# Ledger of designs, part 18: VHH binders against Putative ferric-chelate reductase fr1B (fr1B)

Target 1, 128 residues: Putative ferric-chelate reductase fr1B (fr1B), of Dictyostelium discoideum (Social amoeba) (q54wu1r34to161)
Amino acid sequence: SNYNLQWIIFNETITIQVSINKKAWIGLGWHCQGCQKDGPMENADYSIATFDENGQGYVWDCYQENDPTSQPQNDTVFKGAEDNIISFSGYQTDQYSIMMFTKKLSTGDTVGDHILVNGPVDFVWAHG
Below, E stands for the ipSAE of ESMFold2; O stands for the ipSAE of OpenDDE; V2 stands for 0.75 times the mean of E and O plus 0.25 times the DockQ between their complexes.

## First folded at step 8 (VHH)

Design u16 (framework vhh_7b18_3)
Fold by ESMFold2-Fast, scan of step 8:
Structure u16 (fold): chain B 128 residues (1-128), chain A 119 residues (1-119)
Amino acid sequence: as target 1 above (128 residues)
Amino acid sequence: QVQLVETGGGLVQPGGSLRLSCAASGFTFSSYAMGWARQVPGKGLEWVSYIYSGGSTEYQDSVKGRFTISRDNAKSTVYLQMNSLKPEDTAVYYCAKGSVTISDYFDYWGQGTQVTVSS
């Protein structure tokens, strides 16, 4: 009831819009079958949207524990890149936070394992 | 409870234009993505365009630059402006409501409206 989540899949891409009625960062995780990085460890993908004091959104597209060098990125960085995220937009006001992104969908992917928000932690499971 | 009613189909000459409308009811229109798909004679059902609740749009390659999708949340209506029509665009066009389930493109479809492009 505190959040809205919408998904559309077209031509091997998924577009996800998440909105919540509070000022918070938004995280969405998914597990990819066969997306193991070199070695035995699982390489789960996470997209985290954060917002600056002006409401500008930024996204991180990696599993931070496996890539501590990851940096916040805006939508410009992802256009035409090898990264799975094709586009991103995010905006925040004092009363809400919105994130929308489009991502290439891999053959072995399962999407939206859970959603994390800063504050009272709400775990939302999403399955394709 | 969900209803989608398409109008605006008809017969046009190659190079002509048509505007399709889809009047929606029975759900919170502004909260859902809306789209158009078509059934081409001799082919399967194919996606044409969609518009997200936030207003962003996508188009299949074959219609990109010729078709424009738009919405009017106050009227609970989605539109498809079709320009530079080709005989290959002849199809039954369906309006569809987006689904919140990742594996489902659309969960409700209208009755369809016939578009015929011929001389």
Scores: ipSAE 0.000, ipTM 0.107, lowest interface PAE 16.0, mean pLDDT 63

## First folded at step 9 (VHH)

Design x1 (from g32 with N50Y; framework vhh_8dlx_2; at its last look DockQ between E and O 0.35; V2 from the best seeds 0.00; counts 0 for: pae E 9.3 > 2)
Fold by ESMFold2, look of step 9:
Structure x1 (fold): chain B 128 residues (1-128), chain A 124 residues (1-124)
Amino acid sequence: as target 1 above (128 residues)
Amino acid sequence: EVQLVESGGGVVQPGRSLRLSCAASGFTFSSYAMHWVRQAPGKGLEWIGYIYSSGSTFYNPSLKSLVTISRDDSTNTLYLQMNSLRAEDTAIYYCAKGYSGTKIDLSSGKFDYWGKGTLVTVSS
């Protein structure tokens, strides 16, 4: 299958688009700033953006494992969850899946690996 | 150096059509996906769609019925056709050069892959 990742950086934001040439679940994760309870790195939860089989997009803010309420909402959520997420959208057909989101870049974010000059961002890719 | 210059914005009445252009230079235009993105006043960025180097297009589902993206590789120009414009379509419209791959590569310092934008105001 063909997996394509495209991105742009603008005015202290990054907009990422992911596509795959099949109908599939696609998710991107990143370390969330301000979600940590213990030390700054390995105890941070993740914010996860996904969409379902019908192309309905979801955002799980600061995902916590083993919490039944840590699941996608049926509606698209672009604000009021993670304060670094500006927008999110997704679309699916029987031939392809596409997901796009925009995230604020911040020098205060915690990272394991850097992909930014000014601020840390980690991404975790998942699809099924 | 990559440069992208949008044009064709302005004040337009609701229900009208408008075509935006994006002149590209400093890279092999025909080899890259190109995006349109907009930002309404006080809002975050909203992805409109892209056109891949092959000519295949993908659109934000909420905008798919209103927009058409095309490219002319002989003139290094990207186009956005917008129809039946509404007041909520008022925004700064940007074109952007994509990077196709399996990872984001920022080590080259490629923060200049956006145009300065062109303002579209839909007003009676």
Scores: ipSAE 0.011, ipTM 0.316, lowest interface PAE 9.3, mean pLDDT 61
Fold by OpenDDE, look of step 9:
Structure x1 (fold): chain B 128 residues (1-128), chain A 124 residues (1-124)
Amino acid sequence: as target 1 above (128 residues)
Amino acid sequence: EVQLVESGGGVVQPGRSLRLSCAASGFTFSSYAMHWVRQAPGKGLEWIGYIYSSGSTFYNPSLKSLVTISRDDSTNTLYLQMNSLRAEDTAIYYCAKGYSGTKIDLSSGKFDYWGKGTLVTVSS
């Protein structure tokens, strides 16, 4: 499947749009800076979009612990973590799925979020 | 130097239509996706949508029924057509140069560019 990632940094926030040419949920994640020791999916901040029967999407602020047996979970299940997505939108058809969300580059949530700092950031992609 | 200059803003009555323009220079316009965003008073940045270099568009689902994004690569101009305007559409509207890929370099200094914006006020 082909992903398309668009982003813009504005007023210390980042807005990201992910689209995929497939009817699927969408996951986008990233690690903390200097955390290369972590597994490819573990200890990652995720934004995950799910879609209802009408094609309307919801974007979840998620985190996956440093455990290869774990799955991303809503930040709110972790003590001290919050939902830090400022805004979102999502839409799905039989042909494509699209996720859009905004959050601060640094949310202040030291439990469920990873800061997007200056430098290269490689994203983790997931869908299903 | 990348420059984006929005125009076409102003005061309009509810129900009216308005077309904004964005003049781009300093980069190969036709090679990049272009975005429209807005910021209403006291609110955060809100995405409107964007248009690929191919001409394909993606809209915020909340706004796609009211707006159309188009581009003219021969004049390096991006457009935002807004119809049936409401008070809630009052905002500063910005065009922004798109950047795509799987990797972000936040230190590049050339990551994204946007204009100074144009104010749209919808009031009776």
Scores: ipSAE 0.036, ipTM 0.357, lowest interface PAE 3.6, mean pLDDT 86
ESMFold2 (binder alone), look of step 9: mean pLDDT 78; pTM 0.791

Design x2 (from g32 with T102V; framework vhh_8dlx_2; at its last look DockQ between E and O 0.01; V2 from the best seeds 0.00; counts 0 for: pae O 7.7 > 2, framework grips, placed apart)
Fold by OpenDDE, look of step 9:
Structure x2 (fold): chain B 128 residues (1-128), chain A 124 residues (1-124)
Amino acid sequence: as target 1 above (128 residues)
Amino acid sequence: EVQLVESGGGVVQPGRSLRLSCAASGFTFSSYAMHWVRQAPGKGLEWIGNIYSSGSTFYNPSLKSLVTISRDDSTNTLYLQMNSLRAEDTAIYYCAKGYSGVKIDLSSGKFDYWGKGTLVTVSS
């Protein structure tokens, strides 16, 4: 499935929009700067959108440990981590799903978040 | 002994689709995440994506062609569906196991467990 990624940096925050031409949950993840030794999915910060039966979305602040057998989990399950999403929106139809969220480029959460640098970023995207 | 055998590669014209398979044995396939990676001529290893045991999938957004990863746990088979293939998709495609210390090292171009690969050539 095709996806579209857009973002804007403003006032030390970033707003990201992800859409997919499918009725599915949406995930967007990124690694820490200089953490090229980590696996493609591991030790990554994720934002994941789920949708209810009415098409209303919720965006979760998530993190995946450096374990290739693991999936992203809500930051709150990790000791010392927090939900650092400032705002979000999500909408889903039978044909597409869309996720939007805002968070600080640097949240101060050193457990569940990775700092986003204003520059080239290698994202990963997910759906189900 | 862990074994991974890729198949389905060949020569295809641009714009066509191709479905690769990976037959897994020697471990409880349904319990592991599985990965697809590729190596184009003269280029380094590129991660394509993976699928968890739950069925959730993650993809490299740098991919120019549409890909879908799926799995059939009843047959211990991993799939890579590629659509609208381009010349740049020419590469050897590998599947890799993502459990029990198996790790894709993109810096070294090595896997703890991976197949021998299947060649995909996209050419007019």
Scores: ipSAE 0.017, ipTM 0.254, lowest interface PAE 7.7, mean pLDDT 85
Fold by ESMFold2, look of step 9:
Structure x2 (fold): chain B 128 residues (1-128), chain A 124 residues (1-124)
Amino acid sequence: as target 1 above (128 residues)
Amino acid sequence: EVQLVESGGGVVQPGRSLRLSCAASGFTFSSYAMHWVRQAPGKGLEWIGNIYSSGSTFYNPSLKSLVTISRDDSTNTLYLQMNSLRAEDTAIYYCAKGYSGVKIDLSSGKFDYWGKGTLVTVSS
């Protein structure tokens, strides 16, 4: 409720910004109608993007996950055949947090139903 | 209907400042967030920052000390002030009308509301 969701569309991509007026981790979830769900998040109706205190972020894309790995990896992590996420960044001060990423547009996706704010910023892979 | 026209570009020497303008029409400018984006030769699009209808601004962290975004709702004009320009700032600069809400519904249609751009060339 105390968050702001903004986006812009360029050609066949969307750049999404979520901002929150506090120092927190941010999770943004989305559901893709018609996407195939094989892997660790096949039971969930969302994919999630998060960031931590040092600006490292992780993305799990439900229909592009090829391996069942429960642990996130390096700086920007996703598994998929299509590399749907093009870029990812975040920025944080004591007064606000902002997460930005660019993805290829997919028909039927909805975004924003699952914006998760859980307080501390060190929980970068939590879904709720 | 929606029209965005950037201006103020040109050739400029390194270290100089430029102010770009974006004239908006065809929508209630004061009700929407506005964005600046650029594309350098041989590179993809880079988001510069935005300004909300409230006047609050957010910036790409890599550029936050070099740029300032402002708006004048009485003239439906968006501005980008750029300082201490370097050769790497050579790019086409675009303004874009923002979308906002609590949910993104991609099934409602995909529209590009952005201008034709203005070229800034930084060279000695």
Scores: ipSAE 0.141, ipTM 0.562, lowest interface PAE 4.6, mean pLDDT 66
ESMFold2 (binder alone), look of step 9: mean pLDDT 79; pTM 0.800

Design x3 (framework vhh_7aqx_2; at its last look DockQ between E and O 0.03; V2 from the best seeds 0.00; counts 0 for: pae E 16.9 > 2, placed apart)
Fold by ESMFold2, look of step 9:
Structure x3 (fold): chain B 128 residues (1-128), chain A 125 residues (1-125)
Amino acid sequence: as target 1 above (128 residues)
Amino acid sequence: QVQLQESGGGLVQAGGSLRLSCTTSGFTFSSYAFSWFRQAPGEEREFVGAIYGSGGRTYYADSVKGRFTISRDNAKNTFYLQMNSLKTEDTAVYYCAAGYSGTKIDLSSGKYDYWGQGTQVTVSS
């Protein structure tokens, strides 16, 4: 399985596309590079895509695993929700999954939870 | 029916103390963040502090840290803002608010679904 992550910044927004040549859920997370290294800033916020049986996609800003065969390694946690998602689309077949969304950028400061600010950030992603 | 109602506002001299109460109904403390905001004339509503989570964790804006304390009384369904060492800059209408929280609070007033009507605090020189 191979994945493609790309983005473009325009007019104080970022449009992000992630795809994989596999039928999978997709998680994309990021971390503020200038945030505190203690407390809630230790963990990345996640956007997660899921697909129903008809291939319709959904993107959520927070994630809790509800698989009856899995457990969180720590207590159940929500990563916090972002309401700055301007648009969203997603599509899935038996061989391909893609999500794309546009969100507002922060003011460029690095304090607090401005995770995908204009500047360097760490990306993490997963699928399964 | 969910409700929030502030009380305890008034006039106080600088350096003095005042305790605000927010009486709640229809909320579970462990599922919601309960926050104090304030608004001075002609200004936008400003986050003051919050109490959240089942353990009653607290978080404060830098401008009030060390001077204000938030607490709650589960038996009375009430949470409080204890304001000490008051300054004239603390003059505002104070609001209590409730919103959903997991392990993170929201500092933006737009993320809170339920609000009290406000109580005036005036700090004189």
Scores: ipSAE 0.000, ipTM 0.082, lowest interface PAE 16.9, mean pLDDT 63
Fold by OpenDDE, look of step 9:
Structure x3 (fold): chain B 128 residues (1-128), chain A 125 residues (1-125)
Amino acid sequence: as target 1 above (128 residues)
Amino acid sequence: QVQLQESGGGLVQAGGSLRLSCTTSGFTFSSYAFSWFRQAPGEEREFVGAIYGSGGRTYYADSVKGRFTISRDNAKNTFYLQMNSLKTEDTAVYYCAAGYSGTKIDLSSGKYDYWGQGTQVTVSS
């Protein structure tokens, strides 16, 4: 499936938009800088969009532990972590899904978040 | 009308097992996240575990992790709490809860759209 990823950095925040040409949930994750030993999906900060029956989306602030048998969970399930998404939008049709969210490049959440650097970022792409 | 009904509670010896069921009706089962809570005498209601997401992701309180398992059956609009290696401190009224997945849910909080009436679980020494 084809997807499109766009982002803009403004005043220490980043706004990211992801779209995919199918009806699906959307997951976008990123690792911490210099954490090359981590598994491809593990120890990653995730933003995940889910959609209701009306096509309205919610973007979840999530984290994947360093466990290949696990999957992303809401940050709030981890002690000391918070939901740090400032704003979001999402919409889904039978033909496409779109996720947009804004958060600080550095949220201060050292448990559930990874800092997004102003530069190249290796994103983890997921959908279903 | 929306209904959540717990069943399967009762008396069990320590070390034993029990399986609770929560049967739901009145809403689209697949559009909700589901949780179990419990309240012991003189204690506050506490989160036990949840099942959510299309893949059936689960999350458990540390006090029950490794002993309790939550599952669901979409065809029956029912989700379950399998309790193994029960302890006396697991004695409580157990409640099932449902929250619409289209909005933000703090799974460990008491903020759910619908609640069951509860079922008593008593673990004897």
Scores: ipSAE 0.000, ipTM 0.242, lowest interface PAE 12.4, mean pLDDT 88
ESMFold2 (binder alone), look of step 9: mean pLDDT 79; pTM 0.820

Design x4 (from g32, 28 letters changed; framework vhh_7b18_3; at its last look DockQ between E and O 0.01; V2 from the best seeds 0.00; counts 0 for: pae E 16.6 > 2, placed apart)
Fold by ESMFold2, look of step 9:
Structure x4 (fold): chain B 128 residues (1-128), chain A 124 residues (1-124)
Amino acid sequence: as target 1 above (128 residues)
Amino acid sequence: QVQLVETGGGLVQPGGSLRLSCAASGFTFSSYAMGWARQVPGKGLEWVSYIYSGGSTYYQDSVKGRFTISRDNAKSTVYLQMNSLKPEDTAVYYCAKGYSGTKIDLSSGKFDYWGQGTQVTVSS
């Protein structure tokens, strides 16, 4: 597929736009640089955009243990304890999906035992 | 140690149904997100569906409306009900354990966090 990934890093934040010319969900993963194990398994902090039947996007922090409250009605709804996400926009049609958000690179997440620190950012993504 | 055992695969005609099961042991099942991924022959691993510890579910678009993920915490088992199967659903299906109730690490690919897989073949 054709993918477009663009970002800018400034003042301990990153602004990311991901788009794909198909109807899909979009996931972006970040490795926990301060929580890495000296083993074969690495943990990652994922943000996943899902879309409702009207094409409105929602963002999930898949790092947290419990499900967020995310029953959409008409507009994009951001729910849960997403302290590290400053802004989010997401929209989908039958042939196009786009996710854009800004997050703070120096974030903590004590519930999942993962910390994203201001340093090299590793990206892992998938779509479906 | 963590063990995941997939069952329920097999040969089915287009339009048919299968129910996959994944029996889990070696961890507190109810505290973790669980998921299904698949490897289409000659292609990479892709996720199919996942379910949080609280019961919320997610599906890739190509299976939405046809597949249903569920979990039974008392039996430490996650299920994938697969209806209206198509030839493109032919794959080895893997059960995966997340790192937490809301995280699944599909990038690892290591069998310590994955079952051995069950073959699903959809053909006439």
Scores: ipSAE 0.000, ipTM 0.109, lowest interface PAE 16.6, mean pLDDT 60
Fold by OpenDDE, look of step 9:
Structure x4 (fold): chain B 128 residues (1-128), chain A 124 residues (1-124)
Amino acid sequence: as target 1 above (128 residues)
Amino acid sequence: QVQLVETGGGLVQPGGSLRLSCAASGFTFSSYAMGWARQVPGKGLEWVSYIYSGGSTYYQDSVKGRFTISRDNAKSTVYLQMNSLKPEDTAVYYCAKGYSGTKIDLSSGKFDYWGQGTQVTVSS
């Protein structure tokens, strides 16, 4: 994969930057701790960056239900869920796409978010 | 081996400016986020600013509009331009190497490597 992942944790938040050497939307997801029985893309918290014709990005707080026939949706479509992205930036050229976002390690959104706890976290990667 | 060496600290009056530099070696500089943290004696480490490999920047609220982080990949150096300095900016400033990869180990929430630090003192 041509993904590059960078991160820092401070003030109970995590800031993540994802870059890809391609003009594409970017998706980064993660499962809940101990949820290994879930599908590879299901029941996952996603941050998804889309880009307009000027290369400006928007990062969406999304969730994928535990349904392989479904797709990630904006958290706001789920009852009780919220958009918990604190800040974001994104930029795209013909050669690369960059997504950056910040959110709390624990957002309090028990519907659309998964808590990021101490330990290794394997991410779900997507682009198109 | 990774090495980070900070320079540029010193004593300045309130409202003054300093420019910190961090010379990095021992890793592919351009592939990693770099940043600055500061620590007041007896206090915890506070993140100040980070710049990712793609050039995106992040600032602590307390320094927004006053500090600017930048990097020169050709020189393997990260900079922190500090303007409009305040007494509360007094601290030891550390250069930090960020994490890059395909997964995160959140137990390693701190930077992998840091320098020896440089003292910044803002006082009348």
Scores: ipSAE 0.018, ipTM 0.270, lowest interface PAE 6.5, mean pLDDT 86
ESMFold2 (binder alone), look of step 9: mean pLDDT 82; pTM 0.836

## First folded at step 11 (VHH; framework vhh_8dlx_2)

Design y1 (from g32 with T102F; at its last look DockQ between E and O 0.02; V2 from the best seeds 0.00; counts 0 for: pae O 6.4 > 2, placed apart)
Fold by ESMFold2, look of step 11:
Structure y1 (fold): chain B 128 residues (1-128), chain A 124 residues (1-124)
Amino acid sequence: as target 1 above (128 residues)
Amino acid sequence: EVQLVESGGGVVQPGRSLRLSCAASGFTFSSYAMHWVRQAPGKGLEWIGNIYSSGSTFYNPSLKSLVTISRDDSTNTLYLQMNSLRAEDTAIYYCAKGYSGFKIDLSSGKFDYWGKGTLVTVSS
């Protein structure tokens, strides 16, 4: 159960990659007003990747401030208005799950924003 | 001063292979993940893949099986092997210094280290 986060700054963008060494959905949380210390995902705005049986990833933004049952869903690619997302992808094999996205940095006052990731261990979503 | 210099670009015919290099200096190369990114003419940035200090690699799913990333820590050099090149692979190819960790504080320093790029043109 190893969570790994890699990122690069390129021009006015950040590209973020989150991976885990198992089949799982992946959550990446951040706040619009700076750093969040250790804590539960329900107090963060986050992007989640889920995966179909072919390993194709689907990424969307989820809101969880007062809804701890908010979970990845197969019915949406994006929920919410993340105006700065340039691209996203995710994929999964038997050995790992990975989420990647690129967002535009605000050059005015985004210095100091932090991303805290505490992604879950294995999670599957049944569509009944 | 961190410097990254890409090389090995040029004009190649479709179907051929090409290996790009990125020479790194000004930091402890072996301690950082390294990334390849490309930008086709008039298009946005496309992440190609990365290689961790451990040697583990991850690739853009649309390019898996077409590219291979490797590194030589003794010469501070990052490599991108590209196979079966297509016209849509025409782009400027950049290497970038990666970062890890679960707290990202962009006010704590400078993080935008990437090279000037090397042009690959795939044309008959």
Scores: ipSAE 0.297, ipTM 0.702, lowest interface PAE 3.2, mean pLDDT 68
Fold by OpenDDE, look of step 11:
Structure y1 (fold): chain B 128 residues (1-128), chain A 124 residues (1-124)
Amino acid sequence: as target 1 above (128 residues)
Amino acid sequence: EVQLVESGGGVVQPGRSLRLSCAASGFTFSSYAMHWVRQAPGKGLEWIGNIYSSGSTFYNPSLKSLVTISRDDSTNTLYLQMNSLRAEDTAIYYCAKGYSGFKIDLSSGKFDYWGKGTLVTVSS
């Protein structure tokens, strides 16, 4: 599927927009710097957008533990972690889905978040 | 007893589309995530993406070509739709059986089973 990733960094925050030409949920994940030994999906920070029947989206702040049998969960299920999404928007039609969210590059949440460096970042994207 | 057989490879011109298939047998196909990986000449293994039993898909964002992974559990078949193919997409394409849940490993040694692969050559 076609997807587009855009971002802007401003005042120690990052706003990321992901769009896909499909009616689907959207996921974007990334690892911490120097965490190359982690599995591609494990110990990863995720932003996941789901959409209701009216096309309104909600962006979840998620994390997948370093457990190959695990899956991304809301940060709030992890002790000491918080929802660090500052703002979000999401919109879905029969033709496309859009996820937008803002968070600090460094949220200070060492449990459920990975720092996004202002530089090259290896993302993983998902939809369904 | 587990068997994975890729098909659909061949020679195709740049800009064209191609759909690969993977016929699975010997296990409960619908219960497992399935992966597509490829190996270009002189390059290492590259993970393309996967599809879980739920139908959720994950993709390598480094891919330049458009790809879509799908599955048909009624026929135990995995698909890889590739569009706008480029010369750089020339590779042997493999389907691989994954683990349950969200377990993913890009290392070839971590997949349970592999097919023999199907060659895709993109050239003018």
Scores: ipSAE 0.025, ipTM 0.249, lowest interface PAE 6.4, mean pLDDT 86
ESMFold2 (binder alone), look of step 11: mean pLDDT 79; pTM 0.801

Design y2 (from g32 with K97R T102Y; at its last look DockQ between E and O 0.05; V2 from the best seeds 0.00; counts 0 for: pae E 10.4 > 2, placed apart)
Fold by ESMFold2, look of step 11:
Structure y2 (fold): chain B 128 residues (1-128), chain A 124 residues (1-124)
Amino acid sequence: as target 1 above (128 residues)
Amino acid sequence: EVQLVESGGGVVQPGRSLRLSCAASGFTFSSYAMHWVRQAPGKGLEWIGNIYSSGSTFYNPSLKSLVTISRDDSTNTLYLQMNSLRAEDTAIYYCARGYSGYKIDLSSGKFDYWGKGTLVTVSS
C-alpha cells in the first residue's frame, strides 16, 4: 500500500492530509517538544483517525504514557491533548482512506514516527 | 436549523466547465471545513475534496487537476469548479460539513450534515 502525506503551515497552524490507497485506520504521531514531562509519566502525543461503516472519520488527541498498558483507544481522549486539534475531516471508501486536520503549532512541537498497531487495520506514520 | 443546498447542476456538453454552489445556513460557515462528494449512477460515493476555514484545500488525487474548491464566507457559499468535463463526471454532487475539531461525535455515521445533491449530466 502507498500513502501520500501533505501539509501546509499557515498563521501558526499546520494542516495535514494523509491518504492511503486502501481501507485502513490512519495514525499520525507527534511529540510535543518542551511539552514532554520528565519522569515515569513520559508521554508522546499522536492522533488516530477511525472510520465508521459509512466512511465518516473521527479523530482523537491521544498520547502514550511510559506504562505499556497505556495506549490509545478508538474512543479515548487523554486529558493532556484535548485542545490540540482546531478542525478535522476524515473520509473512507473501500479503495482509500483520507484524514485531514489542522493543529495549533507551539514552540517545540515535533512530529515523529511513533505508531501503534491495534489489530487488523494498519496505522500510518509520518513527519511534520 | 443547519441547511446545505446545492445548485448549478444540469446538462452540459463534454469539454465545458461548470460551477456548482452550496448555500449554507444555520451555522457559522466560516468556522467549518467543507467537502464535496459525488456519486455516479451505479457506483459508490467518491470524495472530491475539501476546503478548511483557513482556505487550504485538499483534493482526491484522481481528480486533482480537474477541480477547484473555493468558499465565500461573506455569502456562506461553497463552490466546486469543474473543468474539461467528461461523460464519466455524470453524477449527483453533494456538499457536506466536516466535524469541528472541538466537538467530535463518535456516534455519527456520516459527515454531520449533507445537502440533498444536484445532478450533473455530461452529454452531447
Scores: ipSAE 0.006, ipTM 0.227, lowest interface PAE 10.4, mean pLDDT 62
Fold by OpenDDE, look of step 11:
Structure y2 (fold): chain B 128 residues (1-128), chain A 124 residues (1-124)
Amino acid sequence: as target 1 above (128 residues)
Amino acid sequence: EVQLVESGGGVVQPGRSLRLSCAASGFTFSSYAMHWVRQAPGKGLEWIGNIYSSGSTFYNPSLKSLVTISRDDSTNTLYLQMNSLRAEDTAIYYCARGYSGYKIDLSSGKFDYWGKGTLVTVSS
């Protein structure tokens, strides 16, 4: 799949846009710094976009536990975690899916979030 | 059946505080995110904020300094504490059910279940 990733950092926030050339949900994840020992999907912060039948998108703040048998879940299912997405938009057509969200580089949420550094990030991609 | 019943509305003077309640029944309250919205006379629906099953909250940035949302899962009750009320806060206030982790799209106005609302009138 062809992903297009763009972002802009402004003050303490980052706005990320992801698009794929297919009709699918979009997942963008990243690990904490220095957490290379973690599995590709484990202990990762995720933003996931789902779309309704009208093409309207919702972006979820998610987290994948350090469990290879689990899958990303909304942060809000974890005690002490918060939804730290400040704003979002999403749109889907028969040919494209687009996710956009804004959050702080450092949300302060140590349960379900990982800090995004101002620089290159090795993202984990997912879609379906 | 799912029921949401708001209460606590009334007439208050500007600057006063008011706490609204929402009694939930017919579902596992603790498993759902709950929202507060309002509709002022002649205006559209305005989202106020929500509280997730975890207890985490998210507020409309324009209102978060004036409102606090809380929940008591032991009594299946949702609360909206409003402080320093102004005339423009006059509205019918509704509680609405959302799925756990559901994020509000302010443009969609989509909610699972709604209460009948409680009227808050702020006037001198």
Scores: ipSAE 0.005, ipTM 0.247, lowest interface PAE 10.3, mean pLDDT 86
ESMFold2 (binder alone), look of step 11: mean pLDDT 80; pTM 0.809

